Miniprotein binders against ABC transporter G family member 3 (ABCG3). Designs and how they scored, part 27

Target 1, 243 residues: ABC transporter G family member 3 (ABCG3), of Arabidopsis thaliana (Mouse-ear cress) (q9zuu9r114to356)
Amino acid sequence: IAWKDLTVTMKGKRKYSDKVVKSSNGYAFPGTMTVIMGPAKSGKSTLLRALAGRLPPSAKMYGEVFVNGSKSHMPYGSYGFVERETQLIGSLTVREFLYYSALLQLPGFLFQKRSVVEDAIQAMSLSDYANKLIGGHCYMKGLRSGERRRVSIARELVMRPHILFIDEPLYHLDSVSALLMMVTLKKLASMGCTLVFTIYQSSTEVFGLFDRICLLSNGNTLFFGETLACLQHFSNAGFPCPI
Below, E stands for the ipSAE of ESMFold2; O stands for the ipSAE of OpenDDE; V2 stands for 0.75 times the mean of E and O plus 0.25 times the DockQ between their complexes.

## First folded at step 16 (miniprotein)

Design s7 (from q2 with L19I; at its last look DockQ between E and O 0.85; V2 from the best seeds 0.00; counts 0 for: pae E 1.9 > 1.5)
Fold by OpenDDE base, look of step 16:
Structure s7 (fold): chain B 243 residues (1-243), chain A 87 residues (1-87)
Amino acid sequence: as target 1 above (243 residues)
Amino acid sequence: SPEDLQELARKIIRLTREIFRALLLAKQGDPEEALRKIEDLERKLQELEDEIGKYSPERAKYLQEEVEKLREWIEYIRKLIEELLRE
């Protein structure tokens, strides 16, 4: 995926400027992890949504998004999108939830492949949790926040997307759960899935797992490039990495 | 009792599985039997809602929220089965 001069405007959200993203440029190679980083209201989630074709009707997009070198709309099922907040079914086990999610999303002939559910469980490091109730309250004890987030991602993997967009995969995760998430996603990328996701802040350990970084501030791209080049750029400038 | 509320939670879990099994049955080529099952499950859902309704909103809050979501799912799955019957 690549984007050129991508500008997003959204009416009524900003006191002084409707431009939420301002002339962003970037790309993500197949089987890599590209992170969009930035503070609250930097435009990171808006950029992610623009790349995924998931902007709200109130938004206008300018510029160009290329998928595999073409201006084509990504066909249904070719990409996944994981929202920051996803609704899980607490009364189902992880396996049941993924199985019935596949039943709802896949044509009948594709659903017969039970392997897609087991592959998704394995890909998201959920094997030990496959038969556990998702839960969500005192009467249905179940998964922790990090495990729940991995289930939300596994739900999209059932379709075997080539590109997966994830809005804030580390949101409300502790350091251990965050590291496990990123290691899991790095493994997924190594299997050929292109990952593009947003992060507010990362530890140094998590940061080192990214292949490319798009750093946003107030809709402006401060940096786009390889993770190592980002570290070098900010170290040489004498500025603490704003991450 | 707390045990009674836990039993209601177990009923929700069972009912959820049965609702999605009805969808599976429909997609396996028997949408008519699936629809009959959904109709029975709607009755069971109503009975469960009535049982939950005997508790204070504070005690039953989470169970009420789960049953409300389950109602949305059963209605959605009903529509999907009805669509399969028209094909």
Scores: ipSAE 0.801, ipTM 0.938, lowest interface PAE 0.5, mean pLDDT 89
Fold by ESMFold2, look of step 16:
Structure s7 (fold): chain B 243 residues (1-243), chain A 87 residues (1-87)
Amino acid sequence: as target 1 above (243 residues)
Amino acid sequence: SPEDLQELARKIIRLTREIFRALLLAKQGDPEEALRKIEDLERKLQELEDEIGKYSPERAKYLQEEVEKLREWIEYIRKLIEELLRE
């Protein structure tokens, strides 16, 4: 996927436009992790949604988004999009939740849906939790936040997407869970899934796992390139790399 | 008591599985029977909600939230089954 001169404006409750993303350029190679990084109101989530074709009605996009060299918008079933917060069903086990999600979204025979569910469980390191209740409160004890976040991603994997967009995969995770999430996502990318996700901040060890970085500030792309090039770019300018 | 709320939680879990089994039944080619099961499950959900309502909102809030989510799912699944019946 690539984007060129991508600008997104948003209309407020009055009839005026704010440029949320300003002439951004970038790309993500197949099977890699490309991170859109920046502070609050930098345009990260808007850029992610623009690339995925998921902009709200109040938004207008200018510029071009290319998928495999084509200007086509991505078909609904060819990509996954994981919202910052996803509602799970705490009264189902992980396997049940993924199976019923597959049942709602996929055509085909029931045995084919089970294979997709087992693949998603394995890919997100959920094997030890597959028969556990998702839960989420004292009367339905279940998964912790890191595992629940992995379930939300596994739900999207049921569609076997080629590209997976994730809004803040580390949202509300402690540092141990965040590291485990990134290691898991790195493995997922190495297995052929292209990942594009947003991050507000990153630890040094998590930062090293990214293949490519799109650094945003106030809608402007301050840097786009490989992780090593990002570190050298800011080191050459006498600044530490943003975290 | 805490043990009574835990039993209500188990009822929610069982009801959830029955609702999704009805969805499965509809997709396997019997949406008429699935709709009958959904109608029975809506009644059971209402009875469960009434039972949970005997407790203070502070004590039962998580179970009330679960029932509300389940009501949304059962209504959604009912609509899907009705669409299947319309052909």
Scores: ipSAE 0.471, ipTM 0.809, lowest interface PAE 1.9, mean pLDDT 79
ESMFold2 (binder alone), look of step 16: mean pLDDT 84; pTM 0.815

Design s8 (from q2 with L45I; at its last look DockQ between E and O 0.80; V2 from the best seeds 0.72)
Fold by OpenDDE base, look of step 16:
Structure s8 (fold): chain B 243 residues (1-243), chain A 87 residues (1-87)
Amino acid sequence: as target 1 above (243 residues)
Amino acid sequence: SPEDLQELARKIIRLTRELFRALLLAKQGDPEEALRKIEDLERKIQELEDEIGKYSPERAKYLQEEVEKLREWIEYIRKLIEELLRE
């Protein structure tokens, strides 16, 4: 995926400017992790949504998004999108939830029931949790926040997307759960899935797992490039990495 | 008792599984029987709501929320099965 001069405007959200993203440029190679980083209201989630074709009707997009070198819309199932907040079914086990999610999303003849679900469970490091209730309240004890987030991602993997967009995979995760998430996603990328996701802040350990970084501030791209080049850029400038 | 509320939670889990089994049945080529199962589930959910209603709103809050979500899923799955019947 690549984007050129991508500008997003959204009416009524900003006091002084409707431009949420301002002339962003970047690319993500197949089987890599590209991270859009930035503070609250930097435009990171808006950029992610623009790349995924998931902008709200109130938004206008300018510029170009290319998928595999073409301006074509990504066909259904070719990409996944994981929202920051996803609704899980607490009354189901992880395996049941993924199975029925696949049943809902896949045509009947493509519903290779067991293999796709088990692959998604394994890909998201959920094997030990496959038969556990998702839960969500005191009468249905279940998964922790990090495990729930991995289930939300696994739900999109049942379609075997080539590109997966994830809005804030580390949101409300502790350091241990965050590291596990990133290691899991790095493994997924190594299997050929292109990952593009947003992060507010990362530890140094998590930062080193990214292949490319798009650093946003107030809709402006401060940096786009390889992770190592980002570290060098900010170290040479005498500025602490704003990460 | 707390045990009674836990039993109601177990009932919600059972009904949720039965609902998605009905969807599976429909997609396997028997949407008519799937609809009959949904109708039976709706009766069981009404009974469950009546049972939950015997508790204070504070005690039953989470169970009520789960039943409401279950109703939403029933309505959604019903529509999907009805669409399969028209094909």
Scores: ipSAE 0.788, ipTM 0.933, lowest interface PAE 0.5, mean pLDDT 89
Fold by ESMFold2, look of step 16:
Structure s8 (fold): chain B 243 residues (1-243), chain A 87 residues (1-87)
Amino acid sequence: as target 1 above (243 residues)
Amino acid sequence: SPEDLQELARKIIRLTRELFRALLLAKQGDPEEALRKIEDLERKIQELEDEIGKYSPERAKYLQEEVEKLREWIEYIRKLIEELLRE
């Protein structure tokens, strides 16, 4: 996927005068992890949604988005999109939740002998939790936040997307769970899934796992390129890297 | 008292599974029987909500939220099954 001169405006104090994303350029190679980084209100989630074709009605997009070299919008259903906060069904087990999600979303699921549920469980390192209740409160004990986050991603994997967009995969995770998530996503990318996701900030260990970085601030793309090139770019300018 | 709320939580789990088994039944070719099961389930969830309502809101907060979520799922799945009958 690639984007050129991508600008997004939103309704605000001045109608259509608030540019949330300003002339952004970038790309993601197949099977890699491309991260959109920046502080709050930098335009991270807006850029992610623009690439996925999920902008709200109050937003206008300008510029080009290309998929495999063709000018295109991402068709609904050809990709996965994981919201920052995902509603799970705490009264189901992980396997049940994924099974019924597939039943609801995949035409002909019952009549096709497909392992999409088990593949999603394995891909997100959920095998030990497959028969465990999702839960979420004291009367339905279940998964910790890291496992719940992995279930939310696994739900999108039952559709077998080529591209997966994730809004803040590390949201509310402790450092151990965050590292496991990144290792899991790196493995997923290596198996052919193209990942594009947002991150507010990262540790040094997590930063080293990214293939490409799109650094945003106040709607502006400060840097786009490989992880090592990001450090070199800011060192050559005489400023510490803002990442 | 905590054991009573835990028992009500187990009932919510059972009713949720009944709902999704009804969805499965409809997809397997019997949406009319699935709708009959949904109607029975609606009665059971009302009885369960009445029982939960005997506790203070602070103590029953999570169970009340679970019942509301279950009702939303019942309505969603009922509409899907009704659409299958029209096809």
Scores: ipSAE 0.591, ipTM 0.869, lowest interface PAE 1.2, mean pLDDT 80
ESMFold2 (binder alone), look of step 16: mean pLDDT 85; pTM 0.826

## First folded at step 17 (miniprotein)

Design ctl (from t1 with I13S F20S L24S W73S; at its last look DockQ between E and O 0.35; V2 from the best seeds 0.00; counts 0 for: pae E 13.7 > 1.5, pTM E .746 < .8)
Fold by OpenDDE base, look of step 17:
Structure ctl (fold): chain B 243 residues (1-243), chain A 87 residues (1-87)
Amino acid sequence: as target 1 above (243 residues)
Amino acid sequence: SPEDLQELARKISRLTRELSRALSLAKQGDPEEALRKIEDLERKIEELEDEIGKYSPLRAKYLREEVEKLRESIEYIRKLIEELLRE
């Protein structure tokens, strides 16, 4: 995926449209991890949504997004998008939830979807949790935040997307869960899935797993490039890495 | 009262169990009855939301979040059952 001069405007409370993303350029190669980093209100989630074609109706996008070198809308099933907050059914097991999600997302009978569900469970390191209730309702014992987040990602993997967009995969995760998430995602990328996701903050250990970084501030791209180049850029400028 | 909030929480738990039963009915080959149960659940959730609405946003924050999760779950299960009816 590549994007050129990508600008997003949103209708605010004011009569004028605010530029939330300002002429962003970048690319993500197949089987790599590209991270959009930035503080709150930097435009990172808006950029992610723009790339995924998931902007709200109140938003307008300018510029170009290319998938596999062509100006094409990503067909259904070719990409996944994981929201920061996802709806999980607490009364279902992880396996059941993914199975029913497969029913809704994929054509054909349930028996044909079994393999993709098990693959998704394995890919997201959920094997030990497959038969556990998701929970999350009052007085219902459930999965931890990191496990729930992995279930949300697994739901999108049922479609075997070539590109997976994830809004803040590390949101509300502890350091251990965050590292596990990123290792899991790195493995997924190594299997050929292109990952594009947003992060507010990263540890040094997690940072080293990224292939490319898009650093945003107030809608401006401060940096785009390889992780090593990012580290060099900030070190040479005498500034601490804004991570 | 704190007791009132606890009762509301118990209602949410009860509705969650009822949702699980509706899904079980659908799995057992009675999707029509499952849909009827979901409609009843939707009504009960609306009533529950109205009850929770009487409390300040801060005091009932947790309950509102739980009701929203339940509502989302109901919508998801409804769509699932409807899909089963079309097969």
Scores: ipSAE 0.026, ipTM 0.400, lowest interface PAE 4.0, mean pLDDT 83
Fold by ESMFold2, look of step 17:
Structure ctl (fold): chain B 243 residues (1-243), chain A 87 residues (1-87)
Amino acid sequence: as target 1 above (243 residues)
Amino acid sequence: SPEDLQELARKISRLTRELSRALSLAKQGDPEEALRKIEDLERKIEELEDEIGKYSPLRAKYLREEVEKLRESIEYIRKLIEELLRE
């Protein structure tokens, strides 16, 4: 996927349109992890949604998005998109919830739907939790945040997407769970899934796992390139690279 | 009282588990029995909504949201079971 001169405006006030993303350029290679980093209000979530074709009705997109070298718009259902927070059904086991998602989204034979569910369980390292109840009500303790986040991603994996967009995959995770999540996502990318996700901040250990970085500030792309080039770029200018 | 609201929350959880059992029955190849359990759940949801309706919207906000989510899940699973019966 690549984007060129991508601008997104939002209906802000009666007389005004605000540019949330300003002439952004970038790309994500197949099977790699490309991260969009930036502070709050930098436009990172808007850029992610623009690339995924999930802008709200109040937004207008200008510029070009290319998929596999061809100009394209990604219609709903062609790619996976994981929201920042996901509602799970606590009365279901992990396997049942994923099967429910497959039934909702996929036509086909029951055997095919079971295969997709088992693949998603393995990809997100959920095998030990597959038959456990998700839980999550204040009267019934359930999966921890790390496992719940993995379930939310696995739900999108039942669609077998070639590109997966994730809004803040490390949201509400402790540092150990966050590192393990990134290792899992790196392995997923190496197996053929192209990952594009947003991150507010990362630890040094997590930062080293990214393949490419798109740094945003106030809608402007401050840097786009390989992770090592990002470190060298800011080091040469005498400023520390954000981590 | 707060204890009354907790009991309603326990009823929601119990009905959610019954929905999971109905889905398991459909998977095991008994979609007609699963559909009957869904119909029973729909009746129980209506009764639960009536009980929750006795409370002010602010006091029962959590319960109303949870019941609505459960009702939507029941409706979707009913459609899936009906599709299985047509095959």
Scores: ipSAE 0.000, ipTM 0.246, lowest interface PAE 13.7, mean pLDDT 71
ESMFold2 (binder alone), look of step 17: mean pLDDT 86; pTM 0.837

Design t1 (from s2 with L45I; at its last look DockQ between E and O 0.80; V2 from the best seeds 0.00; counts 0 for: pae E 1.7 > 1.5)
Fold by OpenDDE base, look of step 17:
Structure t1 (fold): chain B 243 residues (1-243), chain A 87 residues (1-87)
Amino acid sequence: as target 1 above (243 residues)
Amino acid sequence: SPEDLQELARKIIRLTRELFRALLLAKQGDPEEALRKIEDLERKIEELEDEIGKYSPLRAKYLREEVEKLREWIEYIRKLIEELLRE
């Protein structure tokens, strides 16, 4: 995936269309992890949504998005998108939830959805949780936040997307759960899935797992490039890496 | 009793599974029988709501929220099955 001069405007309460993303350029190679980093209101989630074709109707996009060198008309099912907050069904097990999610999303009567479910469970390190209720209520012990987030990602993996967009995969995760998430996603990328996701802040350990970084501030791209080049850029500038 | 509330929670779990089994049945080519199962589920949910209604709103808050979510899923799945009947 690549994007050129990508600008996003949103109609605010004021008659003024605020530019939320300002002439962003970048790319993600197949089987790599590209992170869009930035503080709150930096435009990171908006950029992610623009790349995924998931902008709200109130938004306008300018510039170009390319997938495999062609203007992006990503067919349905070719990409996944994981929202920051996803609705899970607490009364289902992880396996049941993924199975019925596949039933809802995948066309065709005869799709042997069992294999794609088991693959998604394995890909997201959910094997030990497959038969556990998602839960989350006072009467039944449910999954933890990190486990729930991995289930949300697994739900998109049942479609076997070539590109997976994830809005804030580390949101409300502890350091251990965050590291596990990033290791899991790195493994998924190594299997050929292109990952593009947003992060507010990362540890140095998590940062080292990214292949490319898009650093946003107030809609401006401060840096785009390889992780090592980012570290060198900020080290040379005498600024602590804004990570 | 707390045990009674747990049983109600188990009932919600069972009904949720039955709902998605009805969806599976519809997707397997029997949407009419699936709709009949949904109608039966709706009756069971009404009975469940009556049982939950015996508890204070505070004690049963979670159960009420879960039943509400279940009703939302029923409505969504019903529409999907009805669409399958029109094809």
Scores: ipSAE 0.700, ipTM 0.903, lowest interface PAE 0.6, mean pLDDT 88
Fold by ESMFold2, look of step 17:
Structure t1 (fold): chain B 243 residues (1-243), chain A 87 residues (1-87)
Amino acid sequence: as target 1 above (243 residues)
Amino acid sequence: SPEDLQELARKIIRLTRELFRALLLAKQGDPEEALRKIEDLERKIEELEDEIGKYSPLRAKYLREEVEKLREWIEYIRKLIEELLRE
């Protein structure tokens, strides 16, 4: 996936004051992790949604998005999108939730087999939790935040997407859970899934796992490139990398 | 008692599983029987709501929320099954 001169405006009266993403350029290679990084209101979630074809009705996109060199958006079932907050069904086990989610999203007689669900469970390191209730309150005890986040991602994996867009995969995770999530996502990418996700901030340990960085501030792309090049870019200019 | 509320939670879990098994039955080619099972499920939910209604709103808050979510899922799945019958 690549984007060129991508501008997104939100509902407003003055064009220049309403730009949320301003002439952004970038790309994500197959099987890699590309991170859109920046503070609140930098435009990172808007850029993510623009790439996924998920902009709200109040937004308009200008510029070009390419998938393997062709101007297009992804067909139904070819990509996954994981929201920052995802509703789970606490009354189901992890395996049940993934199975019935697959059944709801796929046409009736095509995907009723358990193998897709088991692959998603293994990919997100959920094997020890597969028969555990998802839960969410004192009368239905279940998963902790890190495991719940991995279930949210696994739900999208049952469609076997080529590209997975994730809005803040580390949201509200402690440092140990965040590192384990990134290791899990790195493994997922190495198995052929292209990952594009947003991050507010990262530790040095997590930062080292990224393949490419799109650094945003106030809608402007301050940097796009490989992780090491990001550090060298700001060092050469005499400014510390902002992350 | 806390034990009684836990039993109601287990009933919600069983009813949720019954709903999704009905969805599976419809996808396997028997949407008419799936709708009959959903109608029976709705009766069981009415009984469960009456049982939950015996507790104060604060004490039963989470269970009421779970039943509300279950009713939303029932309505969604009923519509899917009804569309399958029209094929």
Scores: ipSAE 0.512, ipTM 0.830, lowest interface PAE 1.7, mean pLDDT 79
ESMFold2 (binder alone), look of step 17: mean pLDDT 86; pTM 0.830

Design t2 (from s8 with Q46E Q64R; at its last look DockQ between E and O 0.77; V2 from the best seeds 0.68)
Fold by OpenDDE base, look of step 17:
Structure t2 (fold): chain B 243 residues (1-243), chain A 87 residues (1-87)
Amino acid sequence: as target 1 above (243 residues)
Amino acid sequence: SPEDLQELARKIIRLTRELFRALLLAKQGDPEEALRKIEDLERKIEELEDEIGKYSPERAKYLREEVEKLREWIEYIRKLIEELLRE
């Protein structure tokens, strides 16, 4: 995926549309992890949504998004998108939830019933949780936040997307769960899935797992490039890396 | 008793599974039977709501919320099955 001069405006309360993303440029190679980093209101989630074709109707996008070198709306099923907050069915096991999610999303002939579900369970390190209820209320001890987040990602993996967009995969995760998530995602990328996700803040250990970084501030791209180049860029400029 | 509330929660789990089994049945080529199963589920949910209704709103809050979610899923799945019948 690549994007050129990507600008997103949103209709605010004002007569004029506010630019939320301003002339962003970047790319993500297949089987890599590209991270959109930035503080609150930096435009990171808006940029992610723009790349995924998931902008709200009130938004307008300018510029170009290329998928596999073509100007295309990503066909349904070619990409996944994981929202920051996802609804899970507490009364189902992880396996059941993924199975029925696949049933809902896949055409009958593509519903390779067991293999895609088991692959998703394995990919998201959910094997030990496959038969556990997802839970969500006081009468059902459910999964922890990190496990629930991995289930949400696994739900998109049942479609075997080539590109997976994830809005804040580390949101409300502890340091251990965050590291496990990032290691899991790095493994997923190594299997050929292109990952593009947003992060507010990362540890140094997590930062080292990223292949590319798009650093946003107030809709402006402060940096785009490889992780090592990011560290060098800020070091050479005499500024601390805003990690 | 707390045990009674847990049993009601187990009923919700069972009904949820039955709902999605009905969806599976529809996708396997029997949407008519799937709709009959949904009707049976709706009856069981009404019975469950009556049982939940015996408890105070505070004690049964979570069960009521889960039943409401289940009803939303029933309506969604019903529509999907009805669409399959029109194809």
Scores: ipSAE 0.691, ipTM 0.900, lowest interface PAE 0.6, mean pLDDT 88
Fold by ESMFold2, look of step 17:
Structure t2 (fold): chain B 243 residues (1-243), chain A 87 residues (1-87)
Amino acid sequence: as target 1 above (243 residues)
Amino acid sequence: SPEDLQELARKIIRLTRELFRALLLAKQGDPEEALRKIEDLERKIEELEDEIGKYSPERAKYLREEVEKLREWIEYIRKLIEELLRE
């Protein structure tokens, strides 16, 4: 996927300084992790949604988005999108939730092997949790936040998307859970899924796992390129990388 | 007392599984029987809500939220099954 001169503004605001995303350019290669980084209100989530074709009606997009070299606007059905907040069913086990999600989303699922569910469980490192209740409160004890986050991603994987957009995969995770999530996502990318996601901040260990970085601030793209080039860019200017 | 609420939580789990098994039954080709199971499920949920209503809103907050979510899923799945009958 690639984007060129991509600008997003709220309807009724036409001044360039009022734009949420300002002339962003970038790309993600198949099977890689491309990360959109930046502080709150940097435009991260808006850029992610623009790339996925999921902008709200209150927003207007300008510029171009390309999928596999051809122009595309608002691709749907062939790509996954994982929201920041999860909507899980605490009364089901992980396996049950994924099975019934596949039943709802995949035509003909009943008449094929259940491998999409088991593949998603394995891909998100959920094998030890597959028969555990998802839960979410004191009367339904279940998964911790890291495992719950991995379940929300696994739900999208049952449709076997070629590209997966994830809004803040590390949201509210402790450092151990965040590292496990990123290792898991790196493995997922290496198996052929193209990942594009947003991150507020990362540790040095997590940063080393990214293939490409789109650094945003106040709607502006401060840097886009490979992880090593990002470090060299800011180091050559006499400052450490701000991420 | 906390174990009484835990028993109600287990009932919610059972009813949720009944709902999704009804969805499976409808997808397997019997949407009329699936709708009958959903109607019975709605009766069981009304009984469960009455039992939960014996507790203060603060003590039963999470269970009330779970039942509200379950009712939303029931309505969603009922509509899906009704669409299958229209074929």
Scores: ipSAE 0.616, ipTM 0.877, lowest interface PAE 1.1, mean pLDDT 81
ESMFold2 (binder alone), look of step 17: mean pLDDT 86; pTM 0.829

